# Miniprotein binders against p81326, part 46

Target 1, 226 residues: p81326
Amino acid sequence: MLHFGGFIMEINHISKILEKEREEYIRNKVEEYLKQGFSKDDAVNKANQSWRTYIGHRIQDVIYNLLKKFLKDSGLKVTTDKALNNRNLPEELDKVKRLIAINYGEYLFLPDADVIVYKVENNDIKIIAIISVKNSFRERRFETTYWKLKLKESPVTSHIKVFLATPDKDNEISYKCPNGKPKKMRIILEYELDGIYFLKEDFEETEKAKHFGKIVEDIIEISKKL

## First folded at step 3 (miniprotein)

Design gT2
Fold by ESMFold2-Fast, scan of step 3:
Structure gT2 (fold): chain B 226 residues (1-226), chain A 80 residues (1-80)
Amino acid sequence: as target 1 above (226 residues)
Amino acid sequence: SMTKVTLTIRFESDEKARFAVLILKELAEEYGVDVEIRIEDGVVRIEVTAPTEEEAREFAKLVKWLAELYGGELEIEEKS
């Protein structure tokens, strides 16, 4: 029986779909590398490396589309930093870009805002939240916190909530040390950011570290206070 | 009689269309629905055939939702 009702049900379907997509992607890439003359072990390793790059962009697209769909009826709009870097910006998106951009003297840069949620009241735009999507942390582990700290410095942007969304499949910020202490990276990210939303089940829940299924209702509640 | 729903969807890239199609075929088999899929110039035409109108309609909803996740836009929907 097919049922499509509610945000949580669609998240469960997406998890299953991403798993099937991974399986097919790896199968196709292994075949491709074998045809190029790589050994079976090398082909598998290269396919897994290729998937890690692919899934980063894929998760961002999925989160964008989910938020766009489920926030629409609440009068909230969703865009991406990729859309804001388009040379032919509509007036509304040009205003969004100006409200989120950070000035560095003669230069203007966008934060690492993979997904941006805003609302339009009359002809004024209010930025509600930016969401940084991370599949892995590597050397860019504190990039999101840097942008949060920069946004806090301006009265124009200090109200903007900064969220991290991550599957954290490598347990980089959800794992606890044997003594029960969270990892340093988890402690710092949770302290500095307005929230962390996990696309996984097994993690230590707190007021700021939540299952991704809570993000829509949290954003709607924040928007009502602005 | 069997119900048939045809959807024509345009994707942002052939790669996104290809992955959407692969996942769709797997879901069709799982849900016991027949699908015939053609891809040409970034446009995907999907014919959904099911034993009942309700089953065809519900699977068509899943197809549209999956297309949206891959940046696809519905161009035409018809029932026969």
Scores: ipSAE 0.005, ipTM 0.342, lowest interface PAE 9.9, mean pLDDT 79

Design gT3
Fold by ESMFold2-Fast, scan of step 3:
Structure gT3 (fold): chain B 226 residues (1-226), chain A 95 residues (1-95)
Amino acid sequence: as target 1 above (226 residues)
Amino acid sequence: SKRVEIRIRVEADSEEEAKFLALIIVERLEEIAKEYGLDIEVEVEVRGNVVEITIRIEGDPEEKIREVAKLIAWLVELYARRLGAKVEIEIRVEE
């Protein structure tokens, strides 16, 4: 009875990684602010604010790098919305951008897609999934749902899976009905989206709400059906 | 009691990858320790894109300690290979 470090198992530990990283980050930032002459209370407050900004960028980078590494052997490619907003866009990425753009009459806008998974076969590009990464649900709670509903309106984009990935440290969507009270945000997000992937151990699992470690397997299976 | 020390050095492509590798390896080692009922001491140091890990395993019987040390070395090599990182492993058994 031995365990192996498969990529699914490795991914399952990301929530613990982010939690430990937070403690180290806060300690270092408090020390930094104290050296700058801030009071203890101000240093702690500033460190917490800094962490909120840092973790948003950090979690997106972690997800991007993990998906890029672990999907390569399956013939899948990964990009980001930041890459798609470059002015001098390579032909392949320009095609990806066009295939996820949403029409608003005279205007075309990209959905809020932090990470995009696609495949290239015979010079044709097929978008598999877009992943919205949310560290907190205090702001723009239903933005991912809005983009999912807009993508469904077009035959070009209706097949694209829309996933949410989140550590949900504040337990805002971890359970459907904690203490007997329905969580509107969790219920709506699960209903409308194609999946919610948690970067944490403690949450209510369903067919659509899973540990992040399942995302690579799920994406590969989806890609085979396209 | 037999004591085994494993020293591992991993060079990742980035500081983020180094930190990620360090945390995954520590988590996996804690799981192995629990599975085998052993006390494992792990020291991890991350410097930029380099991770240095020192693992000390102590216990009886000697055969069990050697088996676990070998498993740990193989798993670290597997993690490094999957992530494209360069790895150096040294195992020392105290007489």
Scores: ipSAE 0.000, ipTM 0.094, lowest interface PAE 21.8, mean pLDDT 75

Design gT4
Fold by ESMFold2-Fast, scan of step 3:
Structure gT4 (fold): chain B 226 residues (1-226), chain A 95 residues (1-95)
Amino acid sequence: as target 1 above (226 residues)
Amino acid sequence: SKRVEIRIRVEADSEEEAKELAEKIVFRLLIIAEEYGLDIEVEVEVRGNVVEITIRIEGDPEEKIREVAKLIAWLVELYARRLGAKVEIEIRVEE
């Protein structure tokens, strides 16, 4: 359909924007650190480290805005864990938070739910999916699978789909060994999660591991079953 | 906790350019908040080619908040200068 073609076109456009944004960000950040009194070498090093943090948040926001735009006409709503951790929650978001929170005795914790898709019918909220956005897998790489397993333990949350979205720039889960075998981390993540969506072209597609361009139609189909 | 409010007005050549500028500034601010461990609240209002951004920062110590506010003002001016946009910044420190 035309609307899904528009989604794919926007993904391609944003990829080009992010590359130009990197150049501008690093230039601006170097000047900022020089202004603070750092040496040129330290400023450059700190700017590159800052970009790694920036791009993680930037990709998350891009995914949030794309999903919000393209799911709206299907009656689906999108929010973020950042919004749910706000001090002043609207009633609707407070309900969303309660429906995904996991109880650890006297404590309630949100899963690794960078982006949350839900629907509202007659003031009743149904959580469709949570999406974990990962730019890197070197630290706490199975965090998303831990939250998937915890959500499966409750009748309230067991229906919620848990997806991973990633550019996988370092080829940590999209690379195959010379013999064609996927890496152990890829095998485990694909087995435990409901899907992996790659923000890149160079990978082997499977039933669960797909190009990010397919996420909107997949979420819409899931919502029709709830 | 000490609080600082920063009001930014961006006037670009077009509504689309104003929105792009606002988006880039907001994401830059989120990075600063994370780097300095500060709570930040951002409100954005768009009217044609004019975008108004209100930033509220709270935390401790006071001197850290003041220095971060100055850093934000400097970054916004730098960004606007490179993109040819007109920018007005007002910083209000609250005790």
Scores: ipSAE 0.000, ipTM 0.146, lowest interface PAE 18.0, mean pLDDT 75

Design gT5
Fold by ESMFold2-Fast, scan of step 3:
Structure gT5 (fold): chain B 226 residues (1-226), chain A 80 residues (1-80)
Amino acid sequence: as target 1 above (226 residues)
Amino acid sequence: SMKKIRITIEVDSPETAKFIALIIKELAEELGLEVEIEVRGNRIEIRIEGDPEEKLRELVKLILWLAELYGAKVEVEIEE
């Protein structure tokens, strides 16, 4: 028998390589931001956010695919804001885009809707929900809340449910509070949004704050009322 | 020859384990790799077999990134 540790050594290096790649990514982004005129502290924070954004986009894609799979048999359709920003839209997606757009006088803008759930009934499109996926709250803390409040201003969009989906790794809004009040951010987000779905267990469950596994059932229930 | 890797991930809850398993299955499909995934409570056991080795290394890196994002414990080893 040959006793070569070469392959084992290569595999055992992957975890160490990941940390070095993360550090190299952060270092390169810090240098990039410093060249753009940001302070050292801001550059470090922005570099860490860039890394988390990359991983966050991967989670957005998975949430899209899970919802598409599990909602298909209920006659519900799923799309993304990326799909709606294509200049050559199919008629159905063009109608979805029009029904979710927010009016700013002469201009129409899409909300930050990572995943969009809708149904088609008698050639009419009804938007059921939009889901914002966040893996960090260090910046843009109330962005999802802003879009919820804007959607409420129009009779066309006021029925649309706005959900937040998040692993909340840094315990910024999912903190279990024994005999105390939640953080201000948690209170505001839970009050204004239609639901928060956590990709973790360590939180106090409420009517609006649930484990992500509940999202499919909730969306189906909402769709039956429309 | 085919390369075989075993990865074990331990997370906070069975629901989180199931969700991460679905993410890993999607990532493997995107890379054109075959994976066997078994969820036992809070534990996810993954067996990956594939060639080319570059895609297999990329999948392992993505799995480790996910484990880090969720604060999970992860172990990587070869089965053969």
Scores: ipSAE 0.000, ipTM 0.263, lowest interface PAE 11.3, mean pLDDT 75

Design gT6
Fold by ESMFold2-Fast, scan of step 3:
Structure gT6 (fold): chain B 226 residues (1-226), chain A 83 residues (1-83)
Amino acid sequence: as target 1 above (226 residues)
Amino acid sequence: SDLEKRAEELIKKAEFLILIAEELLEEGRPEEAIKLLKWAVELLQEALELARKNNLDELAERIEKLIERAKELIERAEKIKES
């Protein structure tokens, strides 16, 4: 409770930093493309496309750092799929990896778990949630849903909450059709996942589809029930 | 049987991927649809092998029709991609 307001303030602060970063990035990329001989219109279009790729990785890092900072006092730990793919894992992260891995006969695969929240009790690991961070839904948009369904098949992983976090700048899943209904993609994602957290203001809130500012409180509540 | 259960699990996954791919095509995203449809075909081919090895002729026929459907959707998606 004490840190919830601080979390929202930090999100607002980061949002302003990201907008300034966007302006600088686009100006620099436009200049770069112009020097390469592209027209002004092409340079602007290419710079915007480059930003969309860049911001995807940037948002993932931001979410990781925010969750790590604001969940620490609740005894919760945060890691990433990148950390779990390191060759020589610390014992704790090796245990996290094994508790998330999905069995395909002779093979074990990690789900698309950009950010992972877990707790350590008596040297045992309990996975609380995995968060898939999507800047756009042009590719592999239902892969998170597939991994959710696979995790549900095992008693080891069936308790793990699967969340989607997205700015949804292109209104791909936050837009309502003119008839007032959500698109099928939004309906499917909301039905199958445990929650969707939007890094934007303009969307229809539901029990499962919320502003990103609510994610810390929700994760803490879930962890208390485990 | 356990093998029949495994085949049904693969079929259900493939049917879900085909459903999502159809939606992607309606939204003008053929590249994403092709990726999901190719994945569905791989799952269905595994299911077909299991059905054939266990003499499950009706299940094999059902799987073959789903593979045909997925391939037809890939062809449609490739045509949309070129346009």
Scores: ipSAE 0.000, ipTM 0.160, lowest interface PAE 16.8, mean pLDDT 80

Design gT7
Fold by ESMFold2-Fast, scan of step 3:
Structure gT7 (fold): chain B 226 residues (1-226), chain A 83 residues (1-83)
Amino acid sequence: as target 1 above (226 residues)
Amino acid sequence: SDLEKRAEFLILIAEELIREAEKLLEEGRPEEAIEKLKEAVKLLQWALELARKNNLDELAERIEKLIERAKELIERAEKIKES
């Protein structure tokens, strides 16, 4: 099996790269907005919001590549909803797409399943987990919860674990005061989802709310029970 | 009533998105408002399917009215965007 310390080292390395990218991105965007006539404060605020949009896709790619690398030796395969939207799908990915698609009457809708973990046994596909990546909770904060409830409705998909992965830079759901109540959003997400994995260090861990460094071991353990 | 609770949950989230969109419209941010309203319509359409499949006629009627409200707000936002 993999030494999970290697996974944690990769996360730490990538975090440093992303921080450097953030500094450069924001500097360039602030300059751009200032040239457009925005005030210093407005330019900084707009640059930060632009970064939140940019980093959403960037973090998804990072998580995909990390999981692909560290799950391979356990016989697990990783794909993305972006890959499943390609026009000419291989048979294997076409099967994956059908196994996660939500039936919406006459229409099939793919959930926003940023990263999908599955295994192939005797030419049959079994979906292990869907990971939703959220950089911000300003928008679509409970959509992942809705997908969990829909998947739970069908015996074909009820076994699929639904995880949220988030840096939660604005402390919207990672704030947890000892002996205090967490925010309603945190309570709902933690209750309904199979787990929340934080890409940050400063938060109170629970049975379901963990550091992202634990996700590989958790997924491997789940796959053994299926 | 797990299906009924699920539909009610979707309605609560959609109502929050509609309130956020109304605030964005007041702030002169129609593009962001449209994005939230489209998401609200999507969630409400899913809730409507659940209500109809379970013969929850009263809930289905409430959801249909919310979808209409959200669509009216999208049209209002599009007009603000054009101006």
Scores: ipSAE 0.000, ipTM 0.178, lowest interface PAE 16.3, mean pLDDT 79

Design gT8
Fold by ESMFold2-Fast, scan of step 3:
Structure gT8 (fold): chain B 226 residues (1-226), chain A 83 residues (1-83)
Amino acid sequence: as target 1 above (226 residues)
Amino acid sequence: SDLEKRAEELIKLAEWLIELAEYLLEEGRPEEAIEKLKFAVLILQEALEEARKNNLDELAERIEKLIERAKELIERAEKIKES
C-alpha cells in the first residue's frame, strides 16, 4: 500500500527509536539513583517507574504528530485537549471544544481526549474521533469507557468515535489466559469502545482491536461517512 | 487509597450503566438494557473481588447491593422482552 506504506514505515522507525530511548533512559536513571545511595533493586524499580511517567507523555506527542502529518492530505485536522484548555482560544478550536464538552449543570467538562480529529466543511466543524493514549492500566483503566458512555448520551456527540491507543507492554489487555479467554478488562474496553489500536506486534487482531498502523486508514473511512 | 479510588470509578460507571438501562427500558429497548446491565454486573464483580481481597468490607457491601439491583433489573427486562 503506497499511501499508507509511508505511515507504517514511520511507525516502525519510531518504535525502534523509542526502544533504544527506553534502554538509555533506564540506564541513566539507574546510575543516577545508585549515586544517590539506593540499592540496585530499588534503583531499577525507581527507574522503571520514572520511565512509565516519561513514556506516557512521549507516546501522546508521537501519536499527535504522526496523525497530524498523515491526515493532513485528507483534509483532516488534529488537536489536543491541552490545546483546548488554553485561555485565549482561536474560533475554530473554541468550536471544537464546545462540540466535545459534556454538560454537568452549571459546568462544562472536556473528556480526557489526548488527541482529537476533526474536519471543517463550510465553516462547520465535525468531530471524527477522540483518541485516549494509555501506556499503563494500573489506574483509570475505565476512564476512556466512561467518557465514551457520556458522549453517547447526546445527539451532538453520539457519532464521535472513541479510540484507545496503547503499547500495552505489560500485556494487561493484549494477553490471553491459557484457556484462550481474554481478561475482564480487555472484554470491557473492547465492548464499549469503538476501537483499540496497539503499538505492538504480538496480539490477536479482531474487528475492533488492530495494529496502530491501521488507524489513519480507519479514520479517513469514518470521515467520508460524516 | 489508589485502590479505593479505582473502585469508586468502577462503581460510578456501573451506577451510570444501571441508570442508562432504566432509561432504555422506559424507551422499550429491553435487549439493549440487558446488555448494559450485564456489563455493569461484570465490572462490579471485578471491583467486589478486589474489595474483598483487601478487606474493604463497607465498599464490598455497597458493591453487592449494586449487583443485586442490576440482577433485579435484568429479570425485569427479560420479562419485558418476552412480552
Scores: ipSAE 0.000, ipTM 0.198, lowest interface PAE 12.4, mean pLDDT 80

Design gT9
Fold by ESMFold2-Fast, scan of step 3:
Structure gT9 (fold): chain B 226 residues (1-226), chain A 87 residues (1-87)
Amino acid sequence: as target 1 above (226 residues)
Amino acid sequence: DSEELEKRIEELLKLAKWLYELAEEAARRGDYETAIELLKFVILILEEAAEEAEELKDPELLKRVAELIKEAAEALKEIARRLAEES
């Protein structure tokens, strides 16, 4: 099995394991809330709320580790927004942070960059891609799009690819409307972003909407052009 | 069917080994919280492999997977103990 094939197998297994983890997590949390005196309906709602927070961190960590492993052989480096928010940064990460920060006059803000891919050539840092990891689109549905539009406005950051990675378990952007058309959110995200990578099997594939297993090869190809 | 199931079990075990090695690396650098999360994930993957090994009716493989689950659980317990030690 080639390195790329190994990546596809691992991501397929991860999707299934996360679903099993969800069932056990919800069951345990419902029991916990019932013990606290909540009604069955309230316990279920609170358990689902808790799961959404938990799984977001879990998926981000898994994606970070997979990309770090599979991009290493291509000379690419991977970091996270969590690492960049440390008070004392190594020189290399400080440079990465400065190259993706958006200027709002006196203030600098980081985009929604859960995972950042970059390379170092001749002691210069080149940012390849920012990956936003979204488990749900309920409250922050266009946040990634906003940051993409801001990055496009600067010659320093306009080359940076912005990707969305999501299991889309609630079928908010992978399913079509009853009339057969894509949902408005899917249309807008696909139009504005450089790619959407699904951690699920049932979705309409397009040039920009792909299975997550394709992300490693896509990033490598982009890096060769920079 | 049997051959496909055997291949799937091998891929699950390979994935579990890789994540276990990442957990060991995290623990070595003192990142116990990450090591614990990765070990929990390893256990879930191994439980899936055990279910498939049972379906395959391979008692040797099932025994091997059960031993790996025990090893991962003991590692998780040890790392959790270290995390509890403050400073």
Scores: ipSAE 0.000, ipTM 0.158, lowest interface PAE 14.8, mean pLDDT 77

Design nw1
Fold by ESMFold2-Fast, scan of step 3:
Structure nw1 (fold): chain B 226 residues (1-226), chain A 95 residues (1-95)
Amino acid sequence: as target 1 above (226 residues)
Amino acid sequence: SKRVEIFILVEADSEEEAKELAEKIVERLEKIAKEYGLDIEVYVEVRGNVVLIWIEIEGDPEEKIREVAEKIAKEVEEIARRLGAKVYILIRVEE
């Protein structure tokens, strides 16, 4: 029996941990920059810039670990693009890399696949989904849609679901038309991608835009149809 | 309205240099957006020692948007080369 309530509980716990981690990180970085001779204003600005980089990687790690833990009992495996960029790949991960890499003539590139979900049946690998993780949309907004469109062009990769996962704390894509003004980024991302999963409570929910707590059950359901 | 897309790939010597390069480029692009009063969307991804930058500029007139796009490409190339990084730039005008 799978109990998805545990997943939601763990997401809420991690949210609190990340808030505390942010406060400690900022304090430590401000102190570090002050010791280096920066002014208080510069130290605060640099600490906030450092946090933006740090939290991006941290959220990716959190999502990877959560999905790995909660998909394991369904026979699904999880890896990362960082793992696929290792020089000495295990045979299984080498196969995963080949099934998602996109050919640009003499170059091969991995899509924006921070987290990759796949299954192994009879020694054959089937990619279920890739998840692009964004802490802020001032960093990388439409790159994920580009990769979705490229994957859709090939019969080998056209079945792969492309999801976006984000806390969207700046409300950049939380609503389609706040105050009567269309948010092009939200509209395009929802249209082109297979789903957007929010690590927050306040957002406009649609069939494709959901709370992150829904992602495990959605991935399992998709895998059963493959 | 017209849209111009700029795709930039920068190869640095290390992951630390790639992160520093990405931060400097984003800071410069944000300043340019403010100076020209244009709707400029900047997307930056750091993958190991590689920086991927996707820039989307929307506005009118087309000539102004194209000029700004070329200026951005040139400034990014200059910043990257001063740090010894390799640069690949693609500019696409879409209707």
Scores: ipSAE 0.000, ipTM 0.128, lowest interface PAE 18.3, mean pLDDT 76

Design nw10
Fold by ESMFold2-Fast, scan of step 3:
Structure nw10 (fold): chain B 226 residues (1-226), chain A 83 residues (1-83)
Amino acid sequence: as target 1 above (226 residues)
Amino acid sequence: SDLEKRAEFLIKVAEFLIRDAEKLLEEGRPEEAIEWLKDAVRVLQFALELARKNNLDELAERIEKLIERAKELIERAEKIKES
């Protein structure tokens, strides 16, 4: 019997571990920057910038491992863009790469697909979803939207769901209209993408903007329609 | 048509990215402005491909001019960054 309570409990446990990692990481980085001759304020700012980069990669790894673990019993497979950029690909992953790559004449590029969910059915590979992981929206805030629009243009890739997963610690896209003023980034991302999954409790929930705890069930439901 | 509405929406998105990039330049943030402008170029390149495949020549011309504008702003931002 499939039960998502275990998934939610693992998310909660990992969130607590990540907060402790943050405290230790910031403390060590501040000390490192002070040793290099930076002022106290500059050391703190640089440590926080370093953490934002580190946590981005850490969250990608967490999401990959959680999805791999909880989708396995549903016959779904999970890979990463890092795995697909390996020069010696197994046949299955080579097929996955070809099914998500976008053709620009003489060039072939992978979309912003940090995590990729697919299934193998009758020796045929079907891509179900790609998940872009963003810990901040300081840079390339609409890149995921660009890739969604490119994928939609081809009958080979138009069925692929494009999701954004984010802790959104700075509340950049957590609310559509805070204090009566519309947030352009949240509105555009929600409109163009197939879903936004928040790794936090405090956000405005809609049919497309949900807690990350719902992603496994949503992906399984989508896979059954393919 | 649905396709023309899609292209017009992409043009509007790019115009907002360019406008906000200009504000970032005024605020002394050229590196951020360059990233917003690169995003605008990517959006416009997709819109241009869409317009060309569907023989929307007037729309393609408008998009080409916006790409040129965004590239000019990138060059200006690079000079500000280096100074």
Scores: ipSAE 0.000, ipTM 0.203, lowest interface PAE 16.3, mean pLDDT 80

Design nw11
Fold by ESMFold2-Fast, scan of step 3:
Structure nw11 (fold): chain B 226 residues (1-226), chain A 80 residues (1-80)
Amino acid sequence: as target 1 above (226 residues)
Amino acid sequence: SMTKVTLTIRFESDEKARWAVELLKFIAEEYGVDVEIRIEDGVVRIEVTAPTEEEARYFAEIVKLIAEWLGGELEIEEKS
């Protein structure tokens, strides 16, 4: 019942932390770890790891809950790669996993699919989209692009849309040519992916780069057209 | 006594106004708040009717958060 009010508060809280409070969060965590007996260098590293883990989980959970709520009446279902890694999967989720998993000889790997949208028709499953959630591009900048390329190569998975969702508070991919200089990461991500959805207002909007508020409408339209 | 609150959010684009309207409709329905929403030229007008002043203020805070998130300019008018 309270989920949307709390969800909006959470988005606002996360956004303001990224803008105003990140340094204070890290400083506070460093102090906490120092009191636990860690060295200064270890405390700083642990605080930074804590921040990355915290914000990543919060944003992913918010997106999962929002999509689950908004897509329910459209006959679309939502799951996560974390759910798909459970040993005892229901038949439906086992089929979802098989339709996305990529075979590397003795190993099967799921793409970077933090959130997965699919539909069920006559016990057949159709994957609509996968969404990678990133709050920072410091490491593994093109991981999502790699998974898009792998999915595109297979006739079974080539129809699956691959989206990136991000607050991009550091303006790493918000503009294609800030100050007249091409941003390789933004240009490549937009070119290769099916869409980038920003959890912020200040960004260069294109046919593929949109505000996150458009994602539900876009997914529903894709599910109708394939 | 019933409390009625009128809120107006001005957006730079009609697309953002439409996103706000959809979110507000969903939240109002989930919370059982009586709301009338109109949209014209990027301006979203919301009339909220609630059983108590406290409930009206709570919903107004949610509207404010949505406006801030989507970059809209919010104006609030309160009437009984």
Scores: ipSAE 0.000, ipTM 0.116, lowest interface PAE 16.1, mean pLDDT 75

Design nw12
Fold by ESMFold2-Fast, scan of step 3:
Structure nw12 (fold): chain B 226 residues (1-226), chain A 80 residues (1-80)
Amino acid sequence: as target 1 above (226 residues)
Amino acid sequence: SMTKVTLTIRFESDEFARLAVYILKEIAEEYGVDVEIRIEDGVVRIEVTAPTEEEARRFAEWVKFIAELLGGELEIEEKS
């Protein structure tokens, strides 16, 4: 049995513990920026931006490590867009990069693929899913949908599942409007993406919008069809 | 043949140390591993008694994973 049910409650606790550290982090960063010559208002704004970036990376790391651990026994491999941006890539990761990169004339760009799940069978690489990890939706809320649409344009990438993973602490896509309807952003993201996995308990679950604890079994099931 | 292993994880935060203890106790129960866990000053000390060496190794891998996940420093010492 997968230990995922108990683990998901702990992911919610990790987020809460990190939030408790926020005040000290902000205080230290404000002091740092003030020493660099920024005004108080600018220092506070920069410190808050630094915190949002820091928390985003921490949650992404946690998700990466969980998926790597729980998918290993199913023969699935996990990597990150950060790993793929290394100049000297191992052959296997170089192949992964080529299988998800999108061509824009002279340029190749990786999609918003914070975490990438793939399998290797007889030295052939099949990309299973890419996961965009978002701590907030204040900016670039539809960037993940843009990448999904671009991946659908090529026979090489059209099979790749595109998932969003989010704690949605600000209730930007999990909260219902007063009339009982989902928010527009939730409707659009759920329609365009292959799935949304919430690192929270209070939301309306659907076939595409699920608790994060279901992601491992879903990915394994998708892999079996490829 | 029973195997005994001692593992120590040092955390920068007592909150993360307590979280690690909670998670590891759940894992130990699932795998039928006997553990005695102590926590002091962000240091989690785990004494493991497992029915086989393979089960002890598997649990030690979980301990390593949880340490990495939560930003702790792991040290392993085997006691036969």
Scores: ipSAE 0.013, ipTM 0.442, lowest interface PAE 7.7, mean pLDDT 79

